# Designs tried in a protein design chat: VHH binders against Methionine synthase reductase (mtrr-1). Part 1

Every score and structure here is a prediction.

Target 1, 246 residues: Methionine synthase reductase (mtrr-1), of Caenorhabditis elegans (q17574r271to516)
Amino acid sequence: TKPFEVLVVSAEFVTDPFSKKIKTKRMITVDFGDHAAELQYEPGDAIYFCVPNPALEVNFILKRCGVLDIADQQCELSINPKTEKINAQIPGHVHKITTLRHMFTTCLDIRRAPGRPLIRVLAESTSDPNEKRRLLELCSAQGMKDFTDFVRTPGLSLADMLFAFPNVKPPVDRLIELLPRLIPRPYSMSSYENRKARLIYSEMEFPATDGRRHSRKGLATDWLNSLRIGDKVQVLGKEPARFRLP
Positions, changes and structure headers below are counted from each chain's first letter, unless a header gives other numbers; antibody chains aren't numbered by Kabat.
F, E and O are the ipSAE of ESMFold2-Fast, ESMFold2 and OpenDDE, as the mean of both directions, binder to target and target to binder. V2 is 0.75 times the mean of E and O plus 0.25 times the DockQ between their complexes.
[cut] marks letters that were taken out.
Atom coordinates printed by the task and the answers are left out, and those that the model quotes come from them; centres of patches stay.

## First folded at step 1 (VHH)

Design b1 (framework vhh_brivekimig_d4)
Fold by ESMFold2-Fast, scan of step 1:
Structure b1 (fold): chain B 246 residues (1-246), chain A 123 residues (1-123)
Amino acid sequence: as target 1 above (246 residues)
Amino acid sequence: EVQLVESGGGVVQPGGSLRLSCAASGFTFSSYAMSWVRQAPGKGPEWVSSISGSGGSTLYADSVKGRFTISRDNSKNTLYLQMNSLRPEDTALYYCAKDYEFWSGDYTPFDYSSQGTLVTVSS
């Protein structure tokens, strides 16, 4: 069902400063408030966090689409029957009345490597003939190995592609059509008591690679590490976890 | 080679107590945080407790806080878990692990090369 808001009531790091090999552990506690009355959680159950895309990457993509200025205006997505795109439809994971910032922050998975159909849209969206030639090569049958080696295997994001091809200015409606749904992330609760759920996890970071402009922490881990007491986060319903005892 | 050997498990009635031990070798024991992790049959691993390398900081899962006590003796390279007021839901294989070998439930489970020690709480 519909996501709901919970409050971060504690966020702690635990390390041993005298050890060279201690991993940092993070403990996050969220308060379900009045929503707790409708839920019966047990330790080991999963809580699904709606992890937002980083604001910096969202702003970068919207700026390249030429729509950052209107990103916070209410908009309605609808099929235009007068366009040549007669099979256009609103993706099921995007709310029909929303804002562009909301869509790109919470609904669309902008960090998955673009597939070949999206790369073709990027090729059609550049004024630079050299960029267009290279992007079209990546979409060809002959370029399948290059696509795998330079895009898919390194895990380049849409933002990485736009950085590498600075003259690409894709239409925002094509991105909404072709980007996949951003899926909530499950975490096992170490405890649930007095309307509060606690989770404990270890930090992880993905290093920078050739073709990626920066090192990247896992999206969920990086976001959880940024949480502080008083922050509000969106969660989705209860799901059973394989870590639950009977 | 890193080796961890757990012991002290057994069968106990609800409300009983057990003390688990983990003998470590092959690394500088005092330089690593250590954890206890348990796994019931057919379930994934559940983190129970951790202790810093010096022993100055401890963490507990809320399900065991106030009932379990983690400790270590760095002169003997041994980790302990004192388990009091045991409940049927505490039934599991218990493993000791270095912190870097433990992952949250949404990541790969911790790697363990030992057999663990079985704790069964039943009447």
Scores: ipSAE 0.000, ipTM 0.092, lowest interface PAE 20.2, mean pLDDT 73

Design b10 (framework vhh_brivekimig_d4)
Fold by ESMFold2-Fast, scan of step 1:
Structure b10 (fold): chain B 246 residues (1-246), chain A 126 residues (1-126)
Amino acid sequence: as target 1 above (246 residues)
Amino acid sequence: EVQLVESGGGVVQPGGSLRLSCAASGFTFSEYAMSWVRQAPGKGPEWVSSISGSGSDTLYADSVKGRFTISRDNSKNTLYLQMNSLRPEDTALYYCAKPYDSEELWAYLTGQFDYSSQGTLVTVSS
C-alpha cells in the first residue's frame, strides 16, 4: 500500500460543552481529492498519518554523519557484495534512488531506542576512548542489564545517544542499514463526507524523562497541532503491512 | 450495572409525531451527558441528539434540527426525544446512549458509548 498526499482544509480547537471540566480538542479536516475514488471510508475507520521526524533532529543526525551539506542531493543505495547475505536486498521501506533528508525524515524510525548492534557501530565511530569504552560496555554480555536500564527502558533515541556521546560520528550507510522503518500513526476518523475526513484528538503532554530530549507521542501531537489550512500531509489508507514470521 | 430501557416507538404516518423515553439505572444519571442514536435497516448507526448532564446544553444532527427536541428529567432518571414532522427517512431503531466516559461528548463520535441492544423501533410509512 503506497502513501498519498492529502490537503488540510480546516484545523481548529473545539471545546466539549458536555465535559464536567472544559476540555479542548483539536479538529483536523483533510481533503482526499481524487484519491477518494480509490478508498471507501466510514466514521470510525482509521487513517494512518505519516508523521515526519522533526527537522531539527534529522539535521542534528545528518550533521554528525558529516552529510548535512549533501542531504538534498539524489543518492543511490547499494548492497556491498562482500557483506551480502543470502537473499540480501535493499530495505523495502527505503527507495533505491532518494535523498538522505527524505530517508531520515519519512522512512527511518530515528526515535526508536537503538539496539545493541547500532550501539556497537556508535562505539566504532568515536575518537574518544572514554566514550568507546562506555558504549562497548553497553554491548557486552556483562552490560545487558545496563543496556536495558540506560537505553531500552528510558527509550533513548539515536539523537539522545549522539548528544550524550558528542565525539561519535557514525557512517550514514550504517544508520540506514540498522534503523527500522518509520511506521505511520493511526487516528480514527470522526466523519467522512464529500471526500473529506475529520479527526478529533486530545492534546497530551508527556514529561521528558532524564536522558531523553523529546517524547515520541508529544512530537506527533506537536506536528498535528502545527498543521494549518493549505498544508499537505502524507497518509496511508490501510494499516501498514506487517511481516509474518514463521 | 448500567441499564437503559427505551420505549415510545411505533408506526406513524409522514408528518406525525412520537415521543421516545429512556429509563436509566445503575449510574448517577445527572452526571452524564446522554444521547439518542439511530440505526436504519442495512445502515450504520447515526448520532441524532445529545443533552448535557444538567440539561442546559443540547446538540442536534442537521437532519433532525428544528424537528426533534431532546430533554431529560434528572429526578426520574429519564431521557426523552420529542419527534415532530416525521419523514420516511427517520425510520430506524432508536437507542438511548450513555458515553463510556462521562466527561467527553467526543466519545459518541468515536463509538465509545454504552447503549441498549434492544432499542425502540420507529416506522414512518403510509
Scores: ipSAE 0.000, ipTM 0.127, lowest interface PAE 18.4, mean pLDDT 74

Design b11 (framework vhh_brivekimig_d4)
Fold by ESMFold2-Fast, scan of step 1:
Structure b11 (fold): chain B 246 residues (1-246), chain A 129 residues (1-129)
Amino acid sequence: as target 1 above (246 residues)
Amino acid sequence: EVQLVESGGGVVQPGGSLRLSCAASGFTFSSYAMSWVRQAPGKGPEWVSSISGSGGSTLYADSVKGRFTISRDNSKNTLYLQMNSLRPEDTALYYCARDQGYSLPFDEWGSTDYYFDYSSQGTLVTVSS
């Protein structure tokens, strides 16, 4: 089923009794409103949040594609990877009538490291011979270890790659074709009463590991920490279909 | 109701071994990545290890690589930490933590978050001669 909107009705910080160095636990309550009638929840059941991509990363990517100026215009988009024509079918995770900003904010996983097919597109989208040579090397059979060591293991995002290769200007249609679907994230409910679900969570930053230069924080936790009373968020009541490689 | 219950701690001499367990209930265990976190007395928490929901991918802190092995049994909703070649600096209260996302392999480098349950009491590991 399709995502529906719920309202944030409380957002509180609670003391973590186990460590003063762990970020204070946060409690968020969302009101299901009329949608509560369709869903039967008990404490411990999962709610699936549709976590948006950060606006700064979305704007950066759209600017590099040359489409930031039209990012909020309604578009009817049909992309068929086989024909690459404008009247091709739209990928299942992208709405037919939407905006580019909406697609890149809510539908496409822009933070997962680009696979080799996308790196090939980046190579073909640069005017700089040195950038093209390096990107082609990274997506070659001989470059597998470099790809793993310098792209996949450090978890470089598409935005990181575009920053490293400033002359790459990929076609936005190829990004929509090749970026995976942004998958909603499950959180267990601490309580459910009077059509309101309550979530308690905390986060821990992972240290830099071999191949990663910086500690990471999760996209979902960063987003949840930004929520305030009155915010509206999109949720699913059932686990979404996962993308599996063939 | 979500519950995480740690066990298996104890006192061992340097070079000894312990196996920690975390019994999970109240959620679909196989859908979440799980982690071990430790806290030594008077110190901040330290991430130790993580495992994907399928068990196909694992990550370790540099301080424990080659000595500790994380594993899970999804049929029993149980997370394990096998600790070998224990050192005095491994002395800490050990907690299990739940990922706030899908159980995709960590080598895919998704935006995985970890949940620390404040109701968990942890299990104490003491390494001393």
Scores: ipSAE 0.000, ipTM 0.118, lowest interface PAE 17.1, mean pLDDT 72

Design b2 (framework vhh_brivekimig_d4)
Fold by ESMFold2-Fast, scan of step 1:
Structure b2 (fold): chain B 246 residues (1-246), chain A 126 residues (1-126)
Amino acid sequence: as target 1 above (246 residues)
Amino acid sequence: EVQLVESGGGVVQPGGSLRLSCAASGFTFSDYGMSWVRQAPGKGPEWVSSISGSGGDTLYADSVKGRFTISRDNSKNTLYLQMNSLRPEDTALYYCARGSPEDWLYFTDEGYLDYSSQGTLVTVSS
């Protein structure tokens, strides 16, 4: 099923946002408009928000790939018929005809910590011997503890890795191949009346770790907190297709 | 040294019940939302449920809503999943993860959650 657009018609805090005792709660109401006729919702049912990646992070990654200047050009994904690769296929979460900006904003999960295969690509994409050595260590069997402590546990994003290793310039096609799908995020509806769904959610934060001096908010929570009356957001009315591991 | 240890899985008849537990250590449990994720044989991982750090807010996948109940005991650093009216399609390895649904993807890598290597197997059959 296709995502559809809904309008933000209210955004309020339902707990005291100045209190340090409890997490901030926010209430958002979205108007389904004509799409309400296609949906049967009850309080407690989930609405799935298509949360975009932050524009600054997308721009940073595309610039490091050397493709920011063509990010808005129409591009096509295709399988070369001369290749005899058994697993040659277009990733299911990427449209055949799209733009690089659209792919990195809405289709690819750039905030998920890079796995070992992607770190290996980063290692092969740097001209700096010290960066290459460190990245190869992180994706080796001997480096698994360092990988867990430095990358996985603190939840370093691809952008964080590129910032830490400034000479890494990965090919954009390898990122499209290896980055996982960005999936819609579920929220329970507290009410649904007159085509409007109301949801209440809590901020969830990760305390600062030894390697990080600030707490991190989840991508969806930070994005939802940025929403204002009049904003349009993409939603999916049904649970997204099951996530397939690489 | 974040550790999550799942338990409580087993074999159960259709319509039966099981209660899963997750013992957490190595972090301040009450500061984090927690989630349950499952992976059925031959399928990709599926988010099941999440609970806020205080326990005041819960979220459920449509497939389990009304049948499963997520809860936590912050004094014991333990997360629970009460599963009622079990169906054959609930057969899966169940994993405990630190984080909300928004963070679910950050805890799946190479077929398992980053903070759990084992999971607990639930089999619904005769």
Scores: ipSAE 0.000, ipTM 0.148, lowest interface PAE 16.9, mean pLDDT 73

Design b3 (framework vhh_brivekimig_d4)
Fold by ESMFold2-Fast, scan of step 1:
Structure b3 (fold): chain B 246 residues (1-246), chain A 125 residues (1-125)
Amino acid sequence: as target 1 above (246 residues)
Amino acid sequence: EVQLVESGGGVVQPGGSLRLSCAASGFTFSSYAMSWVRQAPGKGPEWVSSISSSGSTILYADSVKGRFTISRDNSKNTLYLQMNSLRPEDTALYYCATDTYSLEFPWGDEYFDYSSQGTLVTVSS
């Protein structure tokens, strides 16, 4: 149901020296504290981490929308009653009053490549005729190959698109409407003893293209790798609720 | 090969000023937006400021708005960050970043591709 906070009490890297392919594993231990009494786990059970969107990307998107300065003020949410299909913009049963920072950090999936409806909104939101022409092309039947090759297959995020098209200033309400819901990420527990869950996972890393480039990692893996002793993280003890129309 | 070389960092007292520079090469600098990103000791990266290719659109993080000024000189392929009224919490490695690879070489789950070692700013009395 409602996420709760757990404390990171250890974080270690483990290398298997005898593997045919050298793989580095990371071990993280989290302390459930008083919440342990409500949740009984066995090795192999999943814990669902609420992986936040990176603050860098959230701030960039909100700044481009012209709303970063009010990002922490309470705002009222509404769902369009004309919606005829499940949309994943916000989790079900969310309070009407929230903040834009909370929504973009916790509730909306800003990392998934934008679909054609969102790219169309980006096209409508630029003052630059060349940007608009290119974005409209990516939405067309004739531009389907370009969309696949330059947006979908490479997995460009909304932030990537806004950086590539610097004159696009989308309305924040349209982003809330069209971005899918951010789903908590499951990780199997290697052990659970004395209120503490231990997780072991393998790092995924994209190698540097040349000697001056940084390697890339998956969002959840990068976030987990950033965790240090003393950090507090939000988790769900059970699989997240399915999105339903209100 | 994209190269970004930051410089201008140093040690200053609170309230002091520093000007950072980023020399860019290996791409058409005037065609791409540029950003400054910083990483404080023991913390993750924090976006600081961005400037469009022409310089007409400028954005700042709320933590630096009114104190920092981003600018660029397309004829010199150089990005600048003028930092005024520096605070201890501005202590960080500062990186410049570009979207050179956004259309041809997509980032995995990193928003910015850091190709340099940054320049260290320390605000200490």
Scores: ipSAE 0.000, ipTM 0.105, lowest interface PAE 18.4, mean pLDDT 72

Design b4 (framework vhh_brivekimig_d4)
Fold by ESMFold2-Fast, scan of step 1:
Structure b4 (fold): chain B 246 residues (1-246), chain A 125 residues (1-125)
Amino acid sequence: as target 1 above (246 residues)
Amino acid sequence: EVQLVESGGGVVQPGGSLRLSCAASGFTFDDYAMSWVRQAPGKGPEWVSSISGSGGSTLYADSVKGRFTISRDNSKNTLYLQMNSLRPEDTALYYCAKGTPSEYWELLSSDMDVSSQGTLVTVSS
C-alpha cells in the first residue's frame, strides 16, 4: 500500500480539556486534496496514519549508536531479494535511498519492547561487565520470567533500556536488522465529505492497565495532539479491490 | 505490591550534608534501575539521579552533578543518595522511584513508578 500526504485543515477540542472529570476529545480534519479522486471512504471506515517516532527518542538512540552526526546523510539500503531459482527476478524496490533519521522516525518500531535477540546485542555492545552480565541474564533461557516481568510486561522501549544501561553502544545496522516494522495506526473516520476526513479521538484520564498498550496509545495520541493547521501527514488509503476466484 | 520507603531527610544548614535511604520491596531489586526524584514546594517534580541495576552506571541532573552521589546495596534492597554542599534550592520532598525516566519529560510518569511518601529535606539559609 502506498501512503498519501494529506493536509491538516482543522484541529478542535470537542469537550473541555481542562476538566479531569471529562475525557478530553479532539476533532482533526484532514484534506485529501487531489488524492481524494483515488480514495472512496465512507463514514466508519478506517484511515491509517503513519505515526512518526518522537524526534527526541530517535536522536537519543542514534546518538548512542554513534551515528547522530550522519543521521541526515543519504544512504542506500539493499533489501535481501527472495527469488525462485527457476524464475529469478529482482524486485524493483531492492535499492532504496533514505536517511538514518527517516528510517528510525518512520520505518522502525522503537517503542515495542526489545526481544531477547536484541537484548543479546545490547549485552555484546557494552563496555561495563556488570551491565553485560545483567543483560545476558535477561536473554537467557533461565531468565525468561525476568524478561517477561521486567521488560516485556512493563513495555520497556529500546530507549528505556539504553537509558538504564548507559554504557551500551549498539551498532546501528543490528538495530535496523532486529527492530520490527512500524505499523500504521487505524482510526475510524466520523465523516468524509468534500475530500476531507474527520477524526474524533479521546485521551484516557487514568493510566492504562497494560503498560505496553499505554505507551503505544500515548505515542499516537501525543502525535495527534501536536498536529496544527497546515501540517502534512502520511496516510494509507483503502486496500485495492481483492481479486476473488468464482 | 511494590513498596518504597524513604528516610534520612531533615533540616540542614547550607553547605551541609544528608544521606537519604530507600528500602525497596515487592520486586527483584537488582533487575531494575532506580532513581531519585524531588519536588520543591509549589513546583513540579524534577529528576535528580539514576543508577543501573548492577550499580555500574550512574547519571545525574546538572543541578546536582558533583555534589550528590547515588549508590545501591543490592544485598539489602536499599538505594542511597549522598547529598553534599546542600543549597537552599535543594529544599524538596525527595522520592525513591523504580526505573528511570526517559529523556522525555512528557513520559516521566509512564517510565517510572513513584508511589512512595517521600522524605523531606529542608536547607535553611
Scores: ipSAE 0.000, ipTM 0.108, lowest interface PAE 17.8, mean pLDDT 72

Design b5 (framework vhh_brivekimig_d4)
Fold by ESMFold2-Fast, scan of step 1:
Structure b5 (fold): chain B 246 residues (1-246), chain A 125 residues (1-125)
Amino acid sequence: as target 1 above (246 residues)
Amino acid sequence: EVQLVESGGGVVQPGGSLRLSCAASGFTFSSYWMSWVRQAPGKGPEWVSSISGSGGSTLYADSVKGRFTISRDNSKNTLYLQMNSLRPEDTALYYCARDFESYGDLLYPETFDYSSQGTLVTVSS
């Protein structure tokens, strides 16, 4: 179903005083407004948040593609009508006329580890012979283990790959074709009353050091932690294809 | 030589406003994205905001969105940060930086291209 907007009406950090480790839980309340009339929720039901990609990662990718300065201009999506499979990767609710920033922030999963076809595009997009050789090795039958060990198992994102290979400057149209759709993230509701859903989730344990570098595993949690009273967020009220008995 | 000189910091009460400036020299200012980064006492660097070379695109950290406004005057080679509704947690050294290819570099003022000593903003009652 189509995402709709809800309003953040409270956000609180709670530390468990009986924990032997530093643990934090956050409680967020969102107001469904008029959308509440169409929904039947019970505690334990999931709410699906449309989590945007981090602005710094989007900026970095678009800058590497040479298109950051035009990222907010309306552009027409050029879709190859011969290639139905690739066209299916672009969300149907995104209009043909959109912006590059909108696509990379809300529509494309830039944090999923790139598959071998995308790595091949990166290889063809570098002028550096050493980068090209290594990227081509990762795409080869002989490189299957290295691809798994270097890219897939550690979960390297597109941004991680571009950082590791600084001379790679991929065409933005190829990224749009090959990146998968960004899927909403589920969170269980601890309560639902008076049109308001309350979510309680656990933050990662604070590290002993103040090492605040990029974390791919924390995308949804980092975004939820950034939410403040008055923020508007996009949600889906139910999981696709999930059946509830009356 | 490339040089970035920040100014406009000071002591202000919660709810107050300050305008930071960054005077740039030694490069074609309008050709580069420019950013503001801050570092609070005892914490790591935090990216605050970025603006495109033309000024047509702006990005903000969620912690400052709606309160801070980034702008630039390419005729004066100057970057600005208008800070409204200041909070104690906004207390930090604020750095002006010319953007890099790596998003990771934007998180570390000591690795930033041509950043200088910064300007201190203190929000206290």
Scores: ipSAE 0.000, ipTM 0.151, lowest interface PAE 16.6, mean pLDDT 73

Design b6 (framework vhh_brivekimig_d4)
Fold by ESMFold2-Fast, scan of step 1:
Structure b6 (fold): chain B 246 residues (1-246), chain A 123 residues (1-123)
Amino acid sequence: as target 1 above (246 residues)
Amino acid sequence: EVQLVESGGGVVQPGGSLRLSCAASGFTFSSYDMSWVRQAPGKGPEWVSSISWSGGSTLYADSVKGRFTISRDNSKNTLYLQMNSLRPEDTALYYCAAEYTLDSGFYEPLDYSSQGTLVTVSS
């Protein structure tokens, strides 16, 4: 369903963030305004936040594609005439007329570990024979265990892959075609009264370790931590189709 | 309402074993990767181990490899950590955490348990 806008009316700590012995918890309150009249929320119900991808990761990917300089120009997706027989389609989650920055910030899941089709595109996009060999191996039947151990299990993102393979310069159109839709993130409401929903969540950082080269904080947690009173955020009032039970 | 309830901690001698459990409710347990995180006195949180939503993949911190085993039972909504050959430096409050990775492939803490279970390794 269509996202709607809510207003951040408080953002505060519920534990001392400077204490080394106590994990930080945060409380965010959002005001539904006029949308509250259309919704029947109860404490414990989920609200789905449309969380943007981090600007630094978006810029890194667009720079590697050679298109960062035009990232804010309006563009239109089109079907190449040569692919008509293949029944090529513009992905349904991407607006036909938009900007590259908007697509990579709000529409495409750049944090999801690349599947084999995308890794194959990366292999075809490198000038370095060693990088190409390794990437092709990850796509092969013989590379199944390596793909699982190196890519899937540690949850490497596209940005992580591009960092590991610095000579890969993928075409941006192939990324738009193959990256999955960015899915809104659920948070349970600790309370809902008089148009206002309150969310409590914990901060946690997982350090660099075997299978994960650097520490990673949750995308939604980093974004929620950036919210300030007066910010407007996009939410869905119900579970997205991809998360519904069969 | 998301609930994570840890148990199984206690006092044990160096070289001993303990098995931790985390009972989950309020979310679709089988759709989330699960992790164990520990916090030693006076230190920040340290990631210990993760297991994929299906149980098909596991990851371990270098400090616990070969000694700890993470597992899950999706039919019981329960996460486990089998800890063998325990060392004094394993002394910590242990927490379980759910990480949302369904269709996104991204690790994002849904919420970690606030209570934890205490493991003390001492003679």
Scores: ipSAE 0.000, ipTM 0.123, lowest interface PAE 15.2, mean pLDDT 73

Design b7 (framework vhh_brivekimig_d4)
Fold by ESMFold2-Fast, scan of step 1:
Structure b7 (fold): chain B 246 residues (1-246), chain A 127 residues (1-127)
Amino acid sequence: as target 1 above (246 residues)
Amino acid sequence: EVQLVESGGGVVQPGGSLRLSCAASGFTFSSYAMSWVRQAPGKGPEWVSSISYSGGSTLYADSVKGRFTISRDNSKNTLYLQMNSLRPEDTALYYCAKEVTYEWDSGDYTVEYFDYSSQGTLVTVSS
């Protein structure tokens, strides 16, 4: 179940005048090349896109960790023998030999709202007592409502948290440990012919607010809207492996 | 307002090299794929090369494969074209172009194809 690279060969707008909220549809076509021989697709089958994290957000996080300058050097992950954690393991979604840039771009979900354990690490990583107090409140039992209202419901990302708390400088190893896997995103194919898959997806239109031309819904929609002819994208041709009951 | 300013053109002999630059402003450069397009006198525009928003993917016209290299520096908002082994048929005005984009305003949208509002940079390969 290894992801493979396909080429964007068209990216087009399709106007849908019949929907009040969905005026524009996007159509992208990807060429499977030699990988087409391994796949048997029919219209309606899902293709799973490996959506990368935006380079600016990755760079921002790595800079705050003090490791942007070594982000492209090969590194090998190992379990710290001095860890006090029982059953310590290298996360399965991170390659043992890789780069920090690759991990944060491809493997780690930096857009998902951080859970309380990660917020605790952020609290321990700031020199500012006001930031520390607020972050400790957010990960406390008493702060459950504040955590929901401030972090979970608005969907704050790690980058949003680091922006809000500018003195937080988390250790990169703790982020690798605590960030969840960046999961591939499924999209139904509208057609598959001559090694090429065509995908149609809908773009929501929301009323403009001060300074906002268009409301983006999340990582996958923003990324798909940025794709152009010539882009290479990583895909998984089938649903990730599932564990079954014995 | 999108602004693209090309530089680096000049006169070279066949087999020579040039490096073109394009300084971009007025948009989030790192969010858009970029292209080089050329137009020889008396001919229509010819697409030369494209690079994805991240720089991770590149495409080249068959006429320049193996000779030209497209690259970008998102920290400097700059697009580059390294041209090696230049031939007389490479003589043209070279434009950098922002790929297809859209703008959603007041419930409407506009699709823009290859936004090159600049004067380009002239490359002349002569014996």
Scores: ipSAE 0.000, ipTM 0.078, lowest interface PAE 19.1, mean pLDDT 73

Design b8 (framework vhh_brivekimig_d4)
Fold by ESMFold2-Fast, scan of step 1:
Structure b8 (fold): chain B 246 residues (1-246), chain A 124 residues (1-124)
Amino acid sequence: as target 1 above (246 residues)
Amino acid sequence: EVQLVESGGGVVQPGGSLRLSCAASGFTFSDYAMSWVRQAPGKGPEWVSSISGSGGSTLYADSVKGRFTISRDNSKNTLYLQMNSLRPEDTALYYCATSDLFEYWPDTSHYDYSSQGTLVTVSS
């Protein structure tokens, strides 16, 4: 199913007066407008939000690819004829005709740690011998411990890798080929009436003694916390299809 | 269309052995890492093992290390799992999977294993 746009009509903060800890809840209400006639919801049903990638990260990546200046022009996906890793099919998560900005903002998961094939592309894309050597080590079978310790465990994104290796200038077509699909995030509806869905979630937890690091799953929560009355968001009325390789 | 077809499951006594196979089609098999994931009745999915595209690197869950061996034959587009010294707790549906990240990791949320799987039952 195709995502559709809904309007944020309420964004409120509430507290639970009976909690033993201060629990600040965020309440977001979205108006389905004309799309309400096409949807049937029951209590507890999920709404799937299409959480966009942050504009600063998208711009940084596109600038490093040398394509920021054309990011808003219509383009058609083309697979390099020398690349034989995908069976001549266009990836299902990317439209055949679109813009680079749209692809990197809404279609590609740029926040997931790069895999070995993508790190290999980064190695191929640097003019610096020291960067090339390090990246080849990280994507090799023998370098698996370093990959885990440096990339996977810290949860480095593509943008983090490009920052760490400033001379890497990857071809944008290889990023489109190798980046995973950005998956919509489910949230249970606390109510649905008069074409409006209401969602309640915890904004902050106040642990007294837990000094643990913040979860990287905070992207969706940070985005929801940024929403204000008048904002438009993209949603799906049903669970998205499971991802498969092209 | 990408297709993964598992086979080789069955009923075996504790201490026995089974070899699972996964036939892959619809993509360039040798360029992608492959994994085995299992799901026991009433439990969530558990990552078992992964192998690099070339076959040069393998990873195993602690629960199966030393008993299971993952391998692949890129000329036949086939992934294998040799299971030795089987235990009742190994009873599960076994799925082969590939990740959109094309790498090793025990996070099963990154794998597509919507195929039918192959059932392994360890009982006397």
Scores: ipSAE 0.000, ipTM 0.100, lowest interface PAE 19.2, mean pLDDT 74

